VHH binders against Vitellogenin-6 (vit-6). Designs and how they scored, part 15

Target 1, 176 residues: Vitellogenin-6 (vit-6), of Caenorhabditis elegans (p18948r1340to1515)
Amino acid sequence: ANCVVKSTKINTFDQVAYRNQFTPCYSVLAKDCGSEKSEPRFVVLMKKINEKKEWKNVKVVYGENEIEMYKTEEGLICRVNGEEIEYQPESEIEKKQYNIIWLNKNTLKFDSDDVTVQFDGVNARIHLSALYRNQQCGLCGHYDNEKETEFYDAENQENTIPKFAKSYLYKDSKCN
Key: E = the ipSAE of ESMFold2; O = the ipSAE of OpenDDE; V2 = 0.75 times the mean of E and O plus 0.25 times the DockQ between their complexes.

## First folded at step 7 (VHH; framework vhh_8fcz_2)

Design G2 (from G1 with S100K; at its last look DockQ between E and O 0.32; V2 from the best seeds 0.00; counts 0 for: pae E 6.0 > 2)
Fold by ESMFold2, look of step 7:
Parts: structure tokens; C-alpha cells; sequence
Structure G2 (fold): chain B 176 residues (1-176), chain A 124 residues (1-124)
């Protein structure tokens, strides 16, 4: 299943389209919501970096790892646990649990068995394993083949689209 | 140096079965998701199926789901496509490929076709 964010337009895992105004605060695009533990296996976050441009920051939290991808004037940047990874046109960064792949100088892919994220600085494609059917939540919906419940918030309440979007803001010290 | 070699195609009747193979060399096979794509006569490439690097996740185009099974063997550097209940619209040259990128404007994948492919013809 794919969730596609094209600038401000989101096409969810369940084929529902709507618009979201990203802010400089992270929103949850997709998250493992099926774990009975408090720690999800993955979280995919997105925020707007620059109020004037459609440039985004994507963060993938995967196990003990934090992968950040964002666009700058100098191009697309990738950081793994805070350390910048340089573009190499024929080189790939491989870890046991995931790969980070430069598809070209303007497109990066995080690839794992659970989640795949392709990002070009403005747009993202999130692909989830079928194992997460009915176990995913976020701005990308619930991956439950039900369009009527797509906009239930983090408390599973049906909402208008703006209230639904607010419910998935990622709270931190600067965005609470 | 990078090579993907497809085999196992042939002529079958509708409802028949085939098993396609792809032998990989020249890259770290176990670190890449793999895909089957196909090119029907006179048409462009269509994505058929994908499998994650470990084999733990598989995906299928709607037109083949329930009929095709993608499998990989990282020790042998092989990917397979088990095809059953074949239909005439499955006629194509089949290629294996690594995932390259999703084109956000068109909604299609762009993938490098690296081998000669293997012809599958389903004809009554």
C-alpha cells in the first residue's frame, strides 16, 4: 500500500485524498500503532522547513535509529543519528535492518522490511508491509480498507479534516 | 558487472503455470528490494511484484494478486516469480529489477531493466 504526499496533497493508504498544511512542527504521517508496547517499531514524521517554500523535513524513527532527510539550497541532506551522509552516485549505505539509498542526487530512499520512504525534498511516498493492515495510524490514515473512518483522530474520534490533521501534530518542547 | 539474468519463460495455455527465475550478480543482492516488471507486446513496462530485501514483505499489482508469488533466496542470489492461473493478458517479456524511484508526477515507478528478460506467452 502507498501513501503519497505531493507537496500539500495527501493520498492515504486507503485511497482517500485531502490537503494538509504542514507547519514547522512535525506531524505523524505513518506510525506503528499496533504494538501493545509503548514503543512503535517505526514512526514517519514530516514538517515544513521553510515557510516560503514547499521544502520538507522527513524523519524516520526506526528501532534505535533516527534518519532525517531534508532539502537545502545545497541539495538533499541525509543524517543518520545526527551524522550527515554524503551523496555518492553509485554508493549505498547499508545497515542490517535497513538501507539508505540515493536514487539520484535529488531523491533518497529509506528501505526496510516494515516501511519504505522515498523523499525528494517536497514529496514523499510511504509504503507499508501488509503486516501493518489495521495497525497503522497517522495523516496517511489507518490502512484498513475503510474510507469512512480515515479521518478519525489519534483518540479515534471522527473529525473535520483540519481537526484530524491537528491531532497528529508531534508534540515536543517547541510545538506543544 | 551488475547482472540480472531472467529465465523460465515459455508458451503455456490459459490457466497454466510457470516459474520464472532471476539470477543476480555484481552487487550486494541481499541489501536490495527486488521487483518483477513486464513489457506486454507494443506497450511500456508494467510493475508486477516486489519483495523486500529480507523477503519479509511482498507486494503485487492488482491484476496478478492471488495468482503470482514472488520469492527470494539471498544465499543463492535468486528471485523467483511463481505464476499460476495464467491469462492471455499476462503475455509479456518479464524482467527482474531493483527498485529505482517513484515518479511523483506520473504515479509510476522508474526502474532499470538490466537483463534481456524472459518471454511468457499465454495463448490458446
Amino acid sequence: as target 1 above (176 residues)
Amino acid sequence: QVQLVESGGGLVQPGGSLRLSCAASGFKFSSYAMNWVRQPPGKGLEWVSGISKSGGSTTYADSVEGRFTIIRDNDKKMVYLQMTSLKTEDTAVYYCARDKYYDFETGYYAMDVEGQGTQVTVSS
Scores: ipSAE 0.082, ipTM 0.516, lowest interface PAE 6.0, mean pLDDT 78
Fold by OpenDDE, look of step 7:
Structure G2 (fold): chain B 176 residues (1-176), chain A 124 residues (1-124)
Amino acid sequence: as target 1 above (176 residues)
Amino acid sequence: QVQLVESGGGLVQPGGSLRLSCAASGFKFSSYAMNWVRQPPGKGLEWVSGISKSGGSTTYADSVEGRFTIIRDNDKKMVYLQMTSLKTEDTAVYYCARDKYYDFETGYYAMDVEGQGTQVTVSS
């Protein structure tokens, strides 16, 4: 299944379209929300970093690695565990080590067995393994093939779209 | 450097079969869906078939559905197209193409065609 974030429009895994105004605080796009797991296998986060241009920052937490991708005037910057990764197109080494591929100077791809994320600084496409059916939560929806329950919040309660979106704001030291 | 090398084309009679091969190099093969496209004489490129990264999912153009089969071997970095019940309208240069990136404007993957192609001619 695929979730697409195009500027402020989100098409969920269950093919529901809605608008979301991203904030300077991270929102959870996709997350392993299996109830029996102590730690999610993956988390995909997104925040806005430029109001006018709709530039964004995407963070992928996968295993022991934290991959951060964000838009600049010179192209996309990629950081792995806080260390900047230089642009290197079609690098198999980077793929093997960090699951990242530079498609071009302005487009990055995170590619794992569980989740794939393509990001161009404004738009993102998330592909999720079918193994996560009924185990997904975030702005990309529940991935349960039920459109009627798409806007249940993080507490699994039906809500309006704004409240749904708010429920998936990531709270940290900078955003609480 | 991304390289795709097609082979296996030839001249066959209608109803015949051919198996095309594509050898990929210069990129992480298993990270990309692969496709076969073809260019008939005097026409533009048309999509024929696609296969997912793992090979678990395949798709076909209506014109070849039920006659063609796409397969990949990630260990060998190969993609194949088994063609059966060939028709004269299948005559074309066939290329393998990598899904390079998702085009957010069109909603489809942009394909990268890097090979020289292989000629398939179906004629009585």
Scores: ipSAE 0.312, ipTM 0.710, lowest interface PAE 1.2, mean pLDDT 91
ESMFold2 (binder alone), look of step 7: mean pLDDT 81; pTM 0.807

Design G3 (from G1 with G26R; at its last look DockQ between E and O 0.17; V2 from the best seeds 0.00; counts 0 for: pae E 7.1 > 2, placed apart)
Fold by ESMFold2, look of step 7:
Structure G3 (fold): chain B 176 residues (1-176), chain A 124 residues (1-124)
Amino acid sequence: as target 1 above (176 residues)
Amino acid sequence: QVQLVESGGGLVQPGGSLRLSCAASRFKFSSYAMNWVRQPPGKGLEWVSGISKSGGSTTYADSVEGRFTIIRDNDKKMVYLQMTSLKTEDTAVYYCARDSYYDFETGYYAMDVEGQGTQVTVSS
């Protein structure tokens, strides 16, 4: 299943399109909401970096790892647990549980068995394993083949689109 | 240049079975998810099945779930599609594809379909 996130438009895992405006606070695009434990296996977050530009920051929390991808005046940056990874053509960072790939100088890919995120500094594509059918939540919807329930919040309550979007705001130290 | 070579297709009766193979070379195969896609006669490409880089996660289109099994062997750089209970609507050219990318400006979903494919024909 794929969710496509553009500057102001989201096309969800269940093929429902709607308008969304990102803020300087992280919003949850997709996360594991089916865990019996307190910690999800993954969380994919996005926020606006700059008021004048369409630039975004994407953060992937995957197990104990934090991967951050964002655009700057000098190009697309990737940090893994705080450590910057330099662009090198045809290079990749390979770990046992995930891989980070520069598809080109302007596009990064985080790839794992659970979730794949392609990011170009403005737009993201999230690909989610079928294992997360009915087990995921976020701005990308619920991945349940139900268009009528797509905008249910994290408490599984039906909402208007603005309330739905606000329910997935993620607070961190970078949010005002 | 990525190289993918499909084989194992043929003519089979409805209800029959086939096993497709895809040999990969000229890239680090174990670092990529792999897919099978197909092109039915007179139609565009449709996704059939996918498998994660480790092989720990598999996915299937609704039309083939329960009938097809995707398998990979990272040591041999091979991906397979075991097809059973074949139907006439499964007739297509089958390609294996490395997971590729989405072009945000054009809106085109792209996979690296590199090979000539292998023809599967299901008819009585």
Scores: ipSAE 0.034, ipTM 0.424, lowest interface PAE 7.1, mean pLDDT 77
Fold by OpenDDE, look of step 7:
Formats: structure tokens, C-alpha cells, sequence
Structure G3 (fold): chain B 176 residues (1-176), chain A 124 residues (1-124)
């Protein structure tokens, strides 16, 4: 299944479309929310970094790696564990080491066993394997083939879209 | 064209076991997560199990959890489904399906069912 974020519009894994106003704080787009897990296998986060241009920052937490992708005036930048990765188109080395592929100067693809994230600085496409049916949570929905439950919040309670979205704001030292 | 060929189905009694096989060809097998899905009589396709590209992750539908095991061999381009403690409700045509990559030309993500399937019948 795929989830698409185009600017402020989200099309969930269950093919429900809605608008979300991203903030300077990360929101959880997709997350391994398997029950009774001590640590999610993956987390995909997104925040807004430029109000006018709808530029965004996407962070993928996968295993021990944090992959950060964000738009700048010079192009798309990728950081792995805080270190910038140079643009290397179709680099097999980067793929093998960090699951990262530069599709072009302005488009990155994270491609892991479980989740794929394509990002161009504004838009994102998230592909999630069927492994995570009923195991998914975030702004991309529950991936349970039930559109009726799409806007259940992080506490699994039905809510309005704004409250749903708010429930998936990622709280950290900068955003609480 | 993607080719998936399922085999190993048959008639078994409740409590029995079967091992299904899926032979994949005409695509980079190791680049795709693989799934087993099934179509019970008179019903639509139902997801059964999935396995990640490397085989490092596996998941199962609640209905088969603890009874079925999915494994893959990337060298042989095979995916398997070991079924145990079979129940009558497991009766279905079983298909293997790949989780397709995003196609930039078509904008398409999908779980592709390409094979003819293999019939599993559980009956006393």
C-alpha cells in the first residue's frame, strides 16, 4: 500500500484523502505500531521547514539509523546519523549501507525491507508492505482496509481530523 | 512480465499440513517483499502472510498466526508457506503476490497477484 503526501494533502494507505497543516514540529506519517513492541521497526516523520514554499523535512528512523531529508535552495540534502551524504546518483553503496538512493538531485528514495519513502522536498510517497497490515499508525492511517476508522487518534479513539493529526505530533525536546 | 507460479496445494484433513511454494521470475525477486494471499470460495482475496525483501521480517493474519510460516529463498527466487494445523476455513486458492515498487512512470504501488494460484482444500 502507499501513502502520498502532496503539500498539505494526504492520501492514506487506505485511500482516504484529507488535508493536514504540517508544523515546524515533526508529525508521524507512518510508524510500526505493532502491539507490545518495545521499539518500532520504523518511523517516518515529517515537518514543515518553509512556510511559503511548503518545503519539508522527512526523517526516517530505521534500525540504528536516522535518515534526514530536507529541501534547501541548493537542492535536497540527506543526512544519515547527522552526517551529510553527498549527492551520488544511483549509488549502490549508499543503497547497501543506508538504504538510500538518489533518484535525482531533487529526489531521494529510502528503500528498506519494510518501508519505502520517496521524497522531493515537498511531496512524499510512502510504500508500506503488507507486513504491516493492522500494524500501522500515523497520519497515513491504520492500513487496515477500514476507512471508517481512519481518523482514530494515537489512543485509538475516533476523532476529528485536526485532533487526529494533533495526536500524531512527535514530542521531543524542541516540540512538546 | 512478472511471473509467479504457485504449487503445493492439495486436499488435506483438518489438522493436516501443507507446504506451498511460489516460483518467481522475470523480476528482481530480492527487491520485493512477498506475500501469500488466498481467496476462499465465494469470498474476495484475503491477505495471509508477508515477508520482507531480505526475509528478516514476517507477519501473519490473525487467523493464521502461529500455524503458518512464510519463508523465502532469494537465491532460488522462491517463497514458501508452511501451513500446519489446517482448518476447514483455510480452504481457498492461494496466491503469492509481490509488493511492487513505486513506478515513477505510472505512479503505481500495488501488491501484484500474477500467478494462477494453488488450491488448498481442508476437509474431513
Amino acid sequence: as target 1 above (176 residues)
Amino acid sequence: QVQLVESGGGLVQPGGSLRLSCAASRFKFSSYAMNWVRQPPGKGLEWVSGISKSGGSTTYADSVEGRFTIIRDNDKKMVYLQMTSLKTEDTAVYYCARDSYYDFETGYYAMDVEGQGTQVTVSS
Scores: ipSAE 0.035, ipTM 0.488, lowest interface PAE 2.3, mean pLDDT 89
ESMFold2 (binder alone), look of step 7: mean pLDDT 81; pTM 0.816

Design G4 (from G1 with F104W Y108S; at its last look DockQ between E and O 0.18; V2 from the best seeds 0.00; counts 0 for: pae E 7.6 > 2, placed apart)
Fold by OpenDDE, look of step 7:
Structure G4 (fold): chain B 176 residues (1-176), chain A 124 residues (1-124)
Amino acid sequence: as target 1 above (176 residues)
Amino acid sequence: QVQLVESGGGLVQPGGSLRLSCAASGFKFSSYAMNWVRQPPGKGLEWVSGISKSGGSTTYADSVEGRFTIIRDNDKKMVYLQMTSLKTEDTAVYYCARDSYYDWETGSYAMDVEGQGTQVTVSS
């Protein structure tokens, strides 16, 4: 299933559309929530970095790697574990090592066995493996084929869309 | 064009086994997780099993867990469903389904793709 983020509009894995105003703090788009006792196999985060242009930053945590993608005037920048990865079109090496594929200078694709993230600096597409049916949480919904429960918050409580969105803000020392 | 062709269905007795096959064409097979879904008589579509792109991860509906096995061959562009210990409630038309895809270039959202299906009937 796919979750699509177009500017401020989100289409969830369960095909529910709603608007979300991203903040300078990361929000959880998609996350392995299958086991609360274990570390998530993947996390996809997104935050706003330029309000006027709707530029965003996407962070993918997968395995041992942290992949960060964000829009600049020169194009899309990618960092792996804090190190900038140069633009390498259709590089098989980068794909094999980091699951990263440059589609063009402005579009990057993270392509793993579990999750795919395509990002162009403003828009994102998250493709989630069938493995995570009923195991997904985040702004992209629950991936449980139930539209009525789409806006249950991180605590599995039914809520308004704003509270739903707020519940998936990623809180750290920088963003509380 | 995307095409999925299911085969391998048939009539079996309870406790029997069947192996379903799905031949995929018209898309980059290894880039998509694949699924089996089924439609029992008088009911809607029910998800049965899924397999990740590489085949390294699989998942099953509770109703079939431990009895069904999904596998894929990316070289042959095939996905299979080995069914064992079949029950009467497993009777359904089984479909191979590709996960949905949003194409930014075309601006279109493609829903899960299903083939024509193969009939599985479990009866004494």
Scores: ipSAE 0.046, ipTM 0.477, lowest interface PAE 2.6, mean pLDDT 88
Fold by ESMFold2, look of step 7:
Structure G4 (fold): chain B 176 residues (1-176), chain A 124 residues (1-124)
Amino acid sequence: as target 1 above (176 residues)
Amino acid sequence: QVQLVESGGGLVQPGGSLRLSCAASGFKFSSYAMNWVRQPPGKGLEWVSGISKSGGSTTYADSVEGRFTIIRDNDKKMVYLQMTSLKTEDTAVYYCARDSYYDWETGSYAMDVEGQGTQVTVSS
């Protein structure tokens, strides 16, 4: 299944399209929401860099690892647990159960058995394994093949699109 | 330098089976997710299935789910596509591919096809 964020438009895992006004506060695009897990296996977050630009920051939390990707005036930057990774043509960076691949100078891919994220500084594609059917939640919907429940919030209640989107804001001292 | 060599195609009747093979060389095979894509006559490439680098996760296009199985062997640097219950609509050149690129404008995957492919023809 794919969820595509094209600037401000989101096309969910269940092929429902809507607009989301990203802010400099992280929103959850997709995460492992399985009932029996005490810790999510992954979380994919997105925010605007600032209020004026459409540049985005994407963060992938995967197990004990934190991968951050964002665009700057100098180009696309990737940090793995705080360590900046430089672009190298034909290169990849492999750690544990994931891989980071420069598809080109302006496009990165985080790749794992659970989730794949392609990001170019403005747009993102999230691909989930079919294992996460009925076990994922976020702005990318619920991956349950039902369009009527696509906008149930983080507490699983049906809402308008703005309330749905606010329920997936990532809490932080600057964003609460 | 990177090489993917597809084989195992042929002519088969509807309902039949084939196993496609893809031999990889020139890159660290175990570090890449692998895919099968196909090109039906007169059409562009379409994605068929994918398998994670460890083999722990597989995905399939709706049109082939339940009929095709993707398998990999990292020790032998091989990807396979076990095809059963073949239909005339499965007629295509099949390619093994690594690393998909999502084309934001078309809404589809753009795969780097590295090999010559293997022809599968399903005909009565």
Scores: ipSAE 0.013, ipTM 0.400, lowest interface PAE 7.6, mean pLDDT 78
ESMFold2 (binder alone), look of step 7: mean pLDDT 80; pTM 0.799

Design G5 (from G1 with A33D Y108T; at its last look DockQ between E and O 0.04; V2 from the best seeds 0.00; counts 0 for: pae E 4.5 > 2, placed apart)
Fold by OpenDDE, look of step 7:
Structure G5 (fold): chain B 176 residues (1-176), chain A 124 residues (1-124)
Amino acid sequence: as target 1 above (176 residues)
Amino acid sequence: QVQLVESGGGLVQPGGSLRLSCAASGFKFSSYDMNWVRQPPGKGLEWVSGISKSGGSTTYADSVEGRFTIIRDNDKKMVYLQMTSLKTEDTAVYYCARDSYYDFETGTYAMDVEGQGTQVTVSS
């Protein structure tokens, strides 16, 4: 299933559309919530980095790697474990090592067995493996084929869309 | 044309084994997760098992965990479901199903696709 984020509009895995106002703090778009929550198989985060241009930062935590993608004036930047990865179109090495594919200078694809993230600095498309049916949580919904429960918060309680969105803010030392 | 063709179903006794096959064509097979779903008599479709694009990850419904094994061969564009210790409640039409996915390499969006199914009947 696919979740699409276009500017402030989100289409969830269960094909529910709603608007979310991203903040300078990360929000959880998609997360493995089916197993040990303390160690999810994957996490996809997104935050706003430029309000005027709707530029965003996407972070993918997958295995031992942290992939960060964000828009700049010079183009899309990719960091793996804090190290910037140069633009390498169709690099098989980067694909094999980090699951990263540069589709072009402005579009990056993270492609794993579990989750795929395409990002162009503003918009994102997340493909989640069907293996995570009923195991997904985040702004992209529950992926449970139930639209009625789409806006249950992180505690699995029905909530308004704003409260739903707030429940998936990623809180850290920088964003409390 | 996207096509999935299931085979291998049949009549077996409880405790028996069957191996289902699914032949895929018309799409980039290795770009998609594959699944087995089943429809028991008088019931809706239920998910049985899934396997990731490369085959590196597999998952199963609780009802079949430990008894069924899903395997894929990307070179042959095949998905298999090895079923063991079959139970009467495993009786169903089994379908091979492709997960919906937008393939950026091909530039096409694909919806969920399933085949015609294969009948599995477990009865004494």
Scores: ipSAE 0.026, ipTM 0.464, lowest interface PAE 2.8, mean pLDDT 88
Fold by ESMFold2, look of step 7:
Structure G5 (fold): chain B 176 residues (1-176), chain A 124 residues (1-124)
Amino acid sequence: as target 1 above (176 residues)
Amino acid sequence: QVQLVESGGGLVQPGGSLRLSCAASGFKFSSYDMNWVRQPPGKGLEWVSGISKSGGSTTYADSVEGRFTIIRDNDKKMVYLQMTSLKTEDTAVYYCARDSYYDFETGTYAMDVEGQGTQVTVSS
């Protein structure tokens, strides 16, 4: 299943398209919403960082790891647990549980058994393993083959698209 | 070094069957979705079928759905295409391809076609 996130448009895992405006605060695109755990196995977040150029910041929280990808005037930057990773053509950074791939100087790919995220500084594509059918939530929907429930909010209530989108803002002390 | 080696092509009559194989090496096979693409005589590449990295999801072009089956074996690093009810319009060089990245402008995947391909000819 794929969720494709463009500047103001999201096409969910269940093939529902809608308009969404990102803010300087992170929104949850996709996360493990299985009720068996106190912590999600992954969370994929996105925020806007440059209003004129539609530049975005993507953060992937995967186990104990935090991967950030964002665009600057100098190019696309990747940080793993705070450490910047240098672009090397056709290189791959393999870890025990995930892989970081520079597809080219303007495109990064985070790859794991659970989730794959491709990001070019503006757009993101999220791919989920079939294991997350009925166990995923976020702006990318619920991955349950039901278009009717795509806009149930973080409290699992059916809502208008604006309220649905606001319910997935990642709330911290600077973004309340 | 990435290697994809296609085999199993040949000459077959309309209505016949054929099974193509693709042996992969030089990359972490289980991390990539895999595809079959084909190039008919005098035409560009066209997508035929795809299979997710786990093997849990398969997709097919409308022209082959119901007649072709894609299968993968991650332990053996193999992809197969079982073809039945073959038609003359299925004549092409068939390539195994791994998924490399999503093209946001076209809405399609940019696929790595690394192998030499295998010729399938459907003729009376």
Scores: ipSAE 0.169, ipTM 0.580, lowest interface PAE 4.5, mean pLDDT 79
ESMFold2 (binder alone), look of step 7: mean pLDDT 80; pTM 0.798

Design G6 (from G1 with S100L Y108S; at its last look DockQ between E and O 0.15; V2 from the best seeds 0.00; counts 0 for: pae E 4.8 > 2, placed apart)
Fold by OpenDDE, look of step 7:
Structure G6 (fold): chain B 176 residues (1-176), chain A 124 residues (1-124)
Amino acid sequence: as target 1 above (176 residues)
Amino acid sequence: QVQLVESGGGLVQPGGSLRLSCAASGFKFSSYAMNWVRQPPGKGLEWVSGISKSGGSTTYADSVEGRFTIIRDNDKKMVYLQMTSLKTEDTAVYYCARDLYYDFETGSYAMDVEGQGTQVTVSS
């Protein structure tokens, strides 16, 4: 299934469309929320970094790696574990090592066994394996084929869209 | 041209076993997670099992957990479904399907059921 973020519009895995006002704090787009797991296998986060241009930052946590992608005037910047990865078009080596593929200077693809993220600095597409049916949570919805439950918050309670979105703000030392 | 060809179905008694096969061609097989889905009589498609690109991760519907096993061979471009302890409610046409990934403009895709499927009938 695919979740699409176009500017402020989100189409969830269950094909529910709504608008979300991203903030300078990360929001959870997609996350392995399997109840039996101690740690999520993956997390996809997004925050805005330029309000006027609607530029965003996407962070993918997968395994031992943290992949950060964000828009600049020169194109997309990619960091793996805090280290910048230079643009290398269609590099099979980078794909194998970090699951990263540069589609072009302005488009990056993270491609793992579990989750794929394509990002162009403003828009993102998240492809999630059917492995995570009924195990997904985040702004991309529950991936449970139930549209009626799409806006259940992080505590699995029905809520308004704003409260739903707020419930998936990633809280850290910088953002409370 | 993308092709998915399912085989291995048949008539079995409850408690029996079957092994389904799916032969894939026309696409980079190792780039896609694969699934088995089924369509029971008079019902819609139901997801059964999935396996990651590398085969390192598998998942199952609650209804088949512990009874079915999905495996894949990327060299042979095959995906399999070993079914054991079959029940009457497992009766369905079974399909293999790709997890699709297309660009933003093409729309949203979940799984692509392209094959003709293979009939599994569990009956006493």
Scores: ipSAE 0.030, ipTM 0.402, lowest interface PAE 2.9, mean pLDDT 88
Fold by ESMFold2, look of step 7:
Structure G6 (fold): chain B 176 residues (1-176), chain A 124 residues (1-124)
Amino acid sequence: as target 1 above (176 residues)
Amino acid sequence: QVQLVESGGGLVQPGGSLRLSCAASGFKFSSYAMNWVRQPPGKGLEWVSGISKSGGSTTYADSVEGRFTIIRDNDKKMVYLQMTSLKTEDTAVYYCARDLYYDFETGSYAMDVEGQGTQVTVSS
């Protein structure tokens, strides 16, 4: 299944489209919500770099690893467990459980058996294994073959974050 | 040099079956997820199916779910697409791909390595 995340629009794993406004605080796009283990196998997070730009940070927590991808004036940056890596046009970083691939200088891909994330500094595509059907949660929906519908008041054109979307805002000491 | 070679296409009637093959060379095949994509006549690429690098997870487009099966053999460096219950809308050139670029503006896929593809034609 695929979830496509643009600046103000999300198309979920269940093909439900809705509007969302990112903030400088991380929101959970997708995570392992299966309950057999205390820790999720993956979490995919996204935030704006600041209130003015549409540039984003994506963080993938995968097992014991933390992968961060973000846009800067100098280009797209990837950090793996705190270590910044450089763009190499035809090179991939392969680890036992995942792979980091530069598709071009402006597009990165995190690839694993569980989740794949393509990120270009503004937009993300999350591809999820069928193993997570009914076991995933986040702004990308639940991957349960059900479509969620949100109703808007016909009198308003508010830039509204849906109640569902606010429940997945990742809170920490910097973003309460 | 990375190379992907597709084969196994042909003419088939609706309801028929075909098995597509993709031979990979020039890279560590077992380190990549693999995909099938297709290009219908006069249209852009659309994603069909994917399989994890270990082969433990498969995914399918809604339009082919239950009819197509993706299979890989890491020892032989092969990926296959078993197609059954074929429909006229399945007519396309089929490509295998190790890395798919999703174009956020168009909503279409692009391949990092382009093979010749294999033509599947479903007509009554």
Scores: ipSAE 0.151, ipTM 0.556, lowest interface PAE 4.8, mean pLDDT 77
ESMFold2 (binder alone), look of step 7: mean pLDDT 83; pTM 0.827

